# Designs tried in a protein design chat: VHH binders against RCC1 domain-containing protein 1 (RCCD1). Part 29

Target 1, 376 residues: RCC1 domain-containing protein 1 (RCCD1), of Homo sapiens (Human) (a6ned2)
Amino acid sequence: MAEERPGAWFGFGFCGFGQELGSGRGRQVHSPSPLRAGVDICRVSASWSYTAFVTRGGRLELSGSASGAAGRCKDAWASEGLLAVLRAGPGPEALLQVWAAESALRGEPLWAQNVVPEAEGEDDPAGEAQAGRLPLLPCARAYVSPRAPFYRPLAPELRARQLELGAEHALLLDAAGQVFSWGGGRHGQLGHGTLEAELEPRLLEALQGLVMAEVAAGGWHSVCVSETGDIYIWGWNESGQLALPTRNLAEDGETVAREATELNEDGSQVKRTGGAEDGAPAPFIAVQPFPALLDLPMGSDAVKASCGSRHTAVVTRTGELYTWGWGKYGQLGHEDTTSLDRPRRVEYFVDKQLQVKAVTCGPWNTYVYAVEKGKS
Below, E stands for the ipSAE of ESMFold2; O stands for the ipSAE of ESMFold2 at other seeds; V2 stands for 0.75 times the mean of E and O plus 0.25 times the DockQ between their complexes.

## First folded at step 13 (VHH; framework vhh_7sr4_2)

Design u2 (from t6 with D98E; at its last look DockQ between E and O 0.35; V2 from the best seeds 0.00; counts 0 for: pae O 13.4 > 2)
Fold by ESMFold2 at other seeds, look of step 13:
Structure u2 (fold): chain B 376 residues (1-376), chain A 124 residues (1-124)
Amino acid sequence: as target 1 above (376 residues)
Amino acid sequence: EVKLVESGGGLVQPGGSLRLSCAASGFTFSDYAMGWYRQTPGKQRDLVADISSSGSTKYGDSVKGRFTISRDNTKNTVYLQMNSLKPEDTAVYYCAAEFSDYRLPWTSDEYDYWGQGTQVTVSS
């Protein structure tokens, strides 16, 4: 008999285009809801208006503003306006297709190219060449871009293991655990201490001496997780997505400071002090251009991260899920629409005795794979 | 300092037209999605129209076909052309800005900046 797969996918957050998050009929889902019972999903890639699901059997299904299905799919990656699909070809090569999202999988793709996997080294018969998931191609020598030219070569010396794209920037994790970034930098999302753009991959020197195991890119922020479970985070924080104080969530201090200065009409007032050097009253941090170490509650170790446009999700070694940042569509999974500038555990999975194994964020939603405790 | 200033409101007869303007300053205007919202007496604030940084538009159901949103990035201004006005269009109209041109706002809590509003009154 066929062996049943343990676990299920769950979704929460924005679904106003009919994406399958729970029922898929409302504008948003505030609590994790099981998805696609009985379907063996191995990849979820979500954009702002649609989500791509790939099964282990090679079926691609779209949900939301785009719909349709295709077979022989090895991988898919959804971006604003474009869908990239990696299909099995007639020979040993794979076919990379790029589709306009509104007409995805119907008619002809906007662009297509055969992709040849990089062969493994001369004296390493134990496995095939290193491969990543889209947008990194299987050969690890190129990636797919949501903007033409869609096929972007990478220098082979980089030895890329993972690549993630934010709205305007890229993060690359190499085989040695080093992190590179490039693209737009005006929100500090490159992590080099400046707001300058970088045309080519640039090593994050602030992380030298550390070995990173995971990278994640959000709209305009960046995250990496070390092999020992530490989280480093940088970039834009207008919505609390860095777990640093924000303007919107720090305005409680405005109320307290104003109340504390009642009857003080002379020059002495309560002043707010920021994280910036010298003379800045700062109830918030809008941009963090260097990697900042982030501690989870109770010192939990992280193993996986994913970012949406303005929120962050992290999976711990023991299978807990923490989320923070912008939450107005319920994408934090706390049964409300509250935004947070601090990590908060998603209690649904603890209450259901589930261990989270994977997370992937769309811009305004979150998808999670979890298994029952005591079986994995 | 970010500032959004609405203008162009006023009194108009049913079937008439008005053009609202929102002048923006204190941020890189071309990076922001812009929107118009309205609050009618006794109701929650409703989406009227929004326009992405790239010019893509969306409209509320009650104004579709009658109102047109547009933007001029060289003047840092977003406009709302309101045609075929009805008494139920009477409201305070607010300009809003959000840093994300692929984020489709569905509530007022998603916008980063708001103007103070301009009154539109449609009556005989």
Scores: ipSAE 0.000, ipTM 0.249, lowest interface PAE 13.4, mean pLDDT 80
Fold by ESMFold2, look of step 13:
Structure u2 (fold): chain B 376 residues (1-376), chain A 124 residues (1-124)
Amino acid sequence: as target 1 above (376 residues)
Amino acid sequence: EVKLVESGGGLVQPGGSLRLSCAASGFTFSDYAMGWYRQTPGKQRDLVADISSSGSTKYGDSVKGRFTISRDNTKNTVYLQMNSLKPEDTAVYYCAAEFSDYRLPWTSDEYDYWGQGTQVTVSS
């Protein structure tokens, strides 16, 4: 029916600096746990040692290695050393601030600048609304960098819609659904078929002819989701974060294939290890420098993705959550610390009759927004 | 197989110097952060020094100014130059490697690979 379904945030994974992750009084949480009841969180941005929470009322709270609060906040984006905050300012402009994370929002920011929100007439008023989520600025003409200079202009012709920063790279989704990448490429995270860095945004030609709806950037891997629900993933796979056979699972004989092929059909390099059960090296993929199509179990369509340092999370159109990659601190949400090189559904939400609506990963943890399923 | 092989340990008098080496194989060395840890029997491993894949270094307080970590990506080797050695530096020294720049201050659980260690003894 038309009844609004209440939602809650859940957390799991590493919380060893005291960041709130449901019952995060230990150093890790292995199953999704509800965050504080009655807090109307609209943005979660997690770094390794601390997490920033923004409420609809404009309250920013830091939890973990940095503990502090501020008001009049519209958005926040956390990196390990620096916190970017978008605050309401005098007049129509917003104030972008960059804080040292250890300051816990006390004293003065390292840097601040007034930024102009998008003008009503600059873009087609009947077209797509501009997103204002950091690190992309509300004007979509610049983004905030965790390294000086903090304000980074974008060419106006890019028409940016979404921008995500990984540990060493950037992904940009434009208004037409094209994807650009730049920055460090030594793990294949740029998706151009080489390991070379790119100083300027470069179009992912391998995705031409497809319309992408979402991008996500991890430590050294990249994900995008098409408007039809297909997942494309590339970059580093040492922990299984691409859902491709990884060295550790191949060495244990738990991966899918023991093929002797030097190159796969998609141009990725197949590596081999010793110790396979039949005496032949088990195949694995250490780096995937081109976008690879990833199928979820049961052919489910993806709508959202998020990446940590070494893990990946995807939300399906039906509200299921799949995770894979590094799980040592419980960041996969499967009630264990097992790493996976294949997608696995987080059963907690199914068992609780919850539909997952959003996911955001910190480097070693995962935050999830879910609502009760409607009557059907 | 991933291997980390330490060498260069031994007996030295107080005030002396040693250089430890750790030869690495079985992974792309330049992609990994490398560290040196030390341990006495019955105690947890303590950080001595680490060096990121980009060359950034960090030292334990008790060795700062006396020890220097370095890496040579062409030889897949990380080094620890230990000067002005003291009896409290006596320990087994371990080389470690991991695919991450995050270092927990209370444990070494984040490191993926460890060597077998080399003994350093500082005694008259």
Scores: ipSAE 0.276, ipTM 0.574, lowest interface PAE 2.6, mean pLDDT 84
ESMFold2 (binder alone), look of step 13: mean pLDDT 79; pTM 0.785

Design u3 (from t6 with R103G; at its last look DockQ between E and O 0.42; V2 from the best seeds 0.00; counts 0 for: pae E 12.2 > 2)
Fold by ESMFold2 at other seeds, look of step 13:
Structure u3 (fold): chain B 376 residues (1-376), chain A 124 residues (1-124)
Amino acid sequence: as target 1 above (376 residues)
Amino acid sequence: EVKLVESGGGLVQPGGSLRLSCAASGFTFSDYAMGWYRQTPGKQRDLVADISSSGSTKYGDSVKGRFTISRDNTKNTVYLQMNSLKPEDTAVYYCAADFSDYGLPWTSDEYDYWGQGTQVTVSS
């Protein structure tokens, strides 16, 4: 009798390889465009040159520099050189496959292994980050890596429920809401107050006493969202992806003449720009190596986050979408190619009476799931 | 310390060929996408070609079918084979690197590392 309200996926940003973001011509889409109608998409995973779509019926379709389709697909995760696919097998085990992107889904995979799935009760129709979503394997005891060895065990003590891979680092959210990071750290993306790499998962002690609900990893930056809706963000900020002051202040057009460097007590680097209109230097932050609290306009609570190479997107509890960072392909969704160092609401969804429920960023584009707003 | 060192530039006649090399050090080469860009005086740097860590290639519109990018991960080197050269290919050619899973942008704003460039001059 009662039915859920229908939803749709939208895309914007880079599509120069023919990725499904809009008309399918040109190199970029500056405003959200609905994806194919009537397709029941439950997972979107995007790399720079291609995007993988998984439907509720188990169909995997590739769009962009790679093409092809396959059935019995439970999940997919795309990187530029490799596609990971989790498929149902004839027995109780699932089959994890890794494909070279240029020959994906035809011939033989580069590598395949049976994995034991953990029983799961519900699908998340709009999200990608639930226990067992790639790159985290269903058993939560391992993850798939874009580099061999493709199967990477996790210590069972970690009790992982979400894992996200950035360009050079990893973030793990455990069952207790604690966050771990490891990998490359040269842009502060690990959040430990140093630029040192970490070989093994290391707890973010700066977040002690807080319960996190979601993590997201970008090119050289990191985001997590607390259970109460607060955003913590750290790493590289030269493109404004942290929503902290940048050298250029891209939406204002400010020009930097010269800089000087100093450190805040939290270990972030503060630089000062000469040539300000009032004669005072304007501070900016190039690298933030500790988690920083970020407030959205009007004090809105965040529920989901996703990161591209140099941009960040956040969904609020009331269904708004905010974006910031590098925007020169239109991946911020504001009908322009402006980069931002502050959160800005994507007005398309407000104008169309839509509530945003999920966001997934590729390196240079953004995909969004939204539903019709209820009548009042 | 990261270094990208280009070589192989020079003077050639129209219709001729050149092979550029870029030797990389100071990072795990096999994890990076590599690219070639060129710049004519007074103009922006333009994409010539790039190649992902797994070997996938992309070319600028003006060089498709004439230039070939390749890489040798055992020598930490990326190459640009330039055939059927035209006077309009005259430029300084730069090698660039970015972490591979995110691709190289088609603008020059977001690269991790750049070389110092090598001059290519077609005819005079």
Scores: ipSAE 0.015, ipTM 0.432, lowest interface PAE 6.2, mean pLDDT 82
Fold by ESMFold2, look of step 13:
Structure u3 (fold): chain B 376 residues (1-376), chain A 124 residues (1-124)
Amino acid sequence: as target 1 above (376 residues)
Amino acid sequence: EVKLVESGGGLVQPGGSLRLSCAASGFTFSDYAMGWYRQTPGKQRDLVADISSSGSTKYGDSVKGRFTISRDNTKNTVYLQMNSLKPEDTAVYYCAADFSDYGLPWTSDEYDYWGQGTQVTVSS
């Protein structure tokens, strides 16, 4: 029998703990490399030191500083200290387990609880690469946290559709396409125009009137994508993860734009550096506390985004992948270790006639699902 | 200004123990991941141990089970307890700080802060 599986997962960036990333060799991979050929992977979740793979048949496998395997897995979510696993129970209920990341799946979990069965999801047009929705639980009434208490209730009024966790903050997309944020805000990652923390979900007023389709949370930055393909991005930019001018690139006279703003307690910050082309300090943006519109080259429309600790990846409607930000492990996929403060297309997929369907970033690496293009 | 000051290095016999300390000032210590790196002459710096702002730890393969990293946020200090020392552990040990809750990156060229290093020599 012929196999009808044209898609594959690819990886690039940091792999110094032996986590599978393309070849799974060395300390870093600088260009996309296929991984786990012939395995039908439907979820990839990566931390700094290990990666969790879930197959369509329900097998969970860990690679890197943690290893092990388990069956009957519906979804997995990896953080540096903890692994959350959603497993099928003996009946129709699912079991949420939280494991110490350092341990193999063979021992007892740190914590476990039965949860309501997952509802059918129809909101992913790419379909094939989507496996699950952790850290948001299937009932959309709670999420799993990487620190106790592991089970975090959400007000039913939020009607959560997607939830993403950054290093110190959370983003929630509701059923109406509104975005809420909470947690730490010291780098503007909450998008409310201040650096104050928020203990409870707070609506992003700057996005009122727009309908968002995707959210992504990085270390200390945030991204959302509108239903019409526009990208809004905010938070910390010391590494160029917002695609705004940085200190290092401004000092070299290489900037994508001079969008300087003055320092204000409720506004964006602008810093100055020496060594500019004309001897005057070159402007750069360290923190953007309000959502900023980001244009991709050629006016391309975005459909998916994912963030690592200090980098950003976006998939376009036509299956292109753009990356930017901190690149010193090769996590931008451009065959080098250059950091960027502007979006750059990952040429590997174009050169191989591949359409990118999904992206998920670990803190310092990038995983991509792509399929072969047909005759166009 | 940010300062990272290592101490506790020295000469020790194989199988011995040593405790390194790194005192930090000039930044909000509890917000930073802290780590220890080591370098032998002519080689790149390698990760020894890393501890996140929330207390999660990671270790290089060659020191796992022998070294323990810890932090005391009230004293702005990170420690490295080094047990069962081997001659291969001889290196300059550096303290590092980075604003990342996902652990420290391997490369040193974009870290926020580094100490000047302390020499550890294991000789029979």
Scores: ipSAE 0.000, ipTM 0.313, lowest interface PAE 12.2, mean pLDDT 80
ESMFold2 (binder alone), look of step 13: mean pLDDT 80; pTM 0.800

Design u4 (from t6 with S108L; at its last look DockQ between E and O 0.40; V2 from the best seeds 0.00; counts 0 for: pae E 11.8 > 2)
Fold by ESMFold2 at other seeds, look of step 13:
Structure u4 (fold): chain B 376 residues (1-376), chain A 124 residues (1-124)
Amino acid sequence: as target 1 above (376 residues)
Amino acid sequence: EVKLVESGGGLVQPGGSLRLSCAASGFTFSDYAMGWYRQTPGKQRDLVADISSSGSTKYGDSVKGRFTISRDNTKNTVYLQMNSLKPEDTAVYYCAADFSDYRLPWTLDEYDYWGQGTQVTVSS
């Protein structure tokens, strides 16, 4: 039989607490580096200071400011102060544990509860099978919060398929491809056209009629990807994380100390700086409170997205990786520390004849799964 | 024009207390992480304390339990309450600001804005 395409995880960005991002030495890694060769990793979840790796065989390992291992692990989710672990138990129920990050996997968890697994949801990844990745529980009827109470019920009629937590907000993708948001909104990250907070899941009306396949939540920004490969992005843009022009990163002219504020037709806040070719200040966007359509170079279709605190990463259907936003730790993967307010392809994978299949961002770093192309 | 102005430094006896203030202008204060750093001549700046826009705090190991960082978004001011001062705390103290939802990793050069500094001297 023909040789299957082997895959590997790669890491880049901040690793100053000893996180394994390839070498795992120094403070940061600027170019993708392979991780844990030969290990069948099925989940990577990264906090700002440590990373959780879960193998398909059920081993959990921590790297960075927390260092430990455990068995019988089905899933893990790392936040700044808490580690959530879903473990297999005796019988059909699983055990959800919440650990303080600094003492993770040592002694007793802060909290633990038996939860039922979702019996209907064991289809392949291409089907209706994304329910249950932490922080969403396998039953899709609750999620883990980084703040007590740790177990948060969801209305069953939402039929959640994916849930992502940003620094102050949540995004939920339902089975029909609709998106809900709630939490803090002061940076436009909820996508409702206001800066008001929402206590309960609220439907994004601006996306009605579209079918979304993926959501991602960053520090103060939000992304979703439609089933046809279109990217919608909203929230804070002072670091270029929306791939919209920013004051500090404007690439079409020199930034000067003059500015004016106005609003676009979609309610986004627009500011202007001097240096444009026509003598008018060049526009830039600090806050985008409604979803904005983002085009990738060459019209590429997106299939997956992930967000860190101030950066965004997208995987295309053809296996390319694009990154943008704040890059001062090398988390954009371009062999430098340059920040960007437009999508840029990570050339490492193209040069190595690799197809990117998945991406997961920590706040200040990026982890990528890639496979060899059919032939180099 | 972004401006960070430190005040409250001075000479104090060992075991004494001081409160540093940093008044900020030229940006939306409540959206920024704020920090205090210190530098002894001939050495690099060290983190003393930081506080995120959401109120999460971090302290350097040598000041933990003695110093407290706080912020007043009504006055656009961040404070450093320094108790049980030691001669080793003698340094120039700098205020810093950055727009971030998470605490920044270990580095002094990641903040967007820095103040001029205020001298703290602890001696008998």
Scores: ipSAE 0.015, ipTM 0.395, lowest interface PAE 7.2, mean pLDDT 82
Fold by ESMFold2, look of step 13:
Structure u4 (fold): chain B 376 residues (1-376), chain A 124 residues (1-124)
Amino acid sequence: as target 1 above (376 residues)
Amino acid sequence: EVKLVESGGGLVQPGGSLRLSCAASGFTFSDYAMGWYRQTPGKQRDLVADISSSGSTKYGDSVKGRFTISRDNTKNTVYLQMNSLKPEDTAVYYCAADFSDYRLPWTLDEYDYWGQGTQVTVSS
């Protein structure tokens, strides 16, 4: 199984629409399980009901509520209702297609447009750049949206290198390591200290002076990782997805329906519930509208992050995987259905002598690529 | 104070139809996803159908093609049209609301609001 091979993909969490995870049986998988042994997968993109797998050879395969396959695929991005596919053409241009998820890869797409490949990057003089993946287009001048118009231009002065879409918001990382956000803000997911929506990209002023290397967008929360390995996180915390105290996990005894809202010095909203036996309300954070610094256990450095609807996953420099947040489908990978408001290492990979290299979350599941230690 | 009130349940013969409704108050209805769930005695609640704030729908496998969920944001009401009813559809049906476009088809502990339920019985 995965323990006997140098690298493999693993899946865990929700699979109730028939999505392939490790075993592919039942409605959920609570522990990492190997998946698609021997297949050279380079991109996994998961929605609630289906998962898209892209191989290095250019094959796209769908699993779950949608099924099908296509060739010559460079990239894919799955949303609940729509699948975006970037396909190689006979010439230098790529073809961006948008499919209705229910009938993806069958018949004709809802929409298609030729797009120009991104110019050769500075980090890859041999001709391939590592600028980003869908939804950011190769030109870095536009992105694909799950709602029409599907092709969304970006202002030329934004020098985007990564763009991630949450359920209602967008995060953009520019070439200088600055972060912009826009879209819906009702859960503080924009990181500007208000709950108001933003129609246009707005710079995260709280991160000025820091250089960010990665962004991740969840359902209603946001994460970025600095080039030095620090994690900044903001947005909705009802399920502990920010690794900050939650209502149910912050209580010391009893649940009380009444809430009182207060702001901390870092702009987080603190709510209080009367659960303690001494009568003092137990603090919890429902919304964090400004970026908060998050330390991993043992001070580990982060290099990658991915978010589902209500959970967060982070890969460390040494190949460890930490997860937290809502866990009722087993998407945290701890062999249980416990939700957490603190980072917890997924022990399966440590116990199997595996280094985690990549993580991608669907809304309610988690996919992980790991290799044997002592190998790449 | 949030309230979800289901109505329209009852006794129906196999092959018959029912229309359930759920009247909502105490929150901005148009911002919430709404769902219908059902429960038989001694079992966990199962997803029947849900509808996002923008109107996108999803259905459980056992009801797809037979049931239709809809919403009327001007009346703060979500509906479930149930056609071609079978004995296995017998259950208590619950209305639920969540401030998200994602619903939890198997685990129900963290939905924001639930109604009290309405009984549907399919029997000859």
Scores: ipSAE 0.000, ipTM 0.290, lowest interface PAE 11.8, mean pLDDT 81
ESMFold2 (binder alone), look of step 13: mean pLDDT 79; pTM 0.785

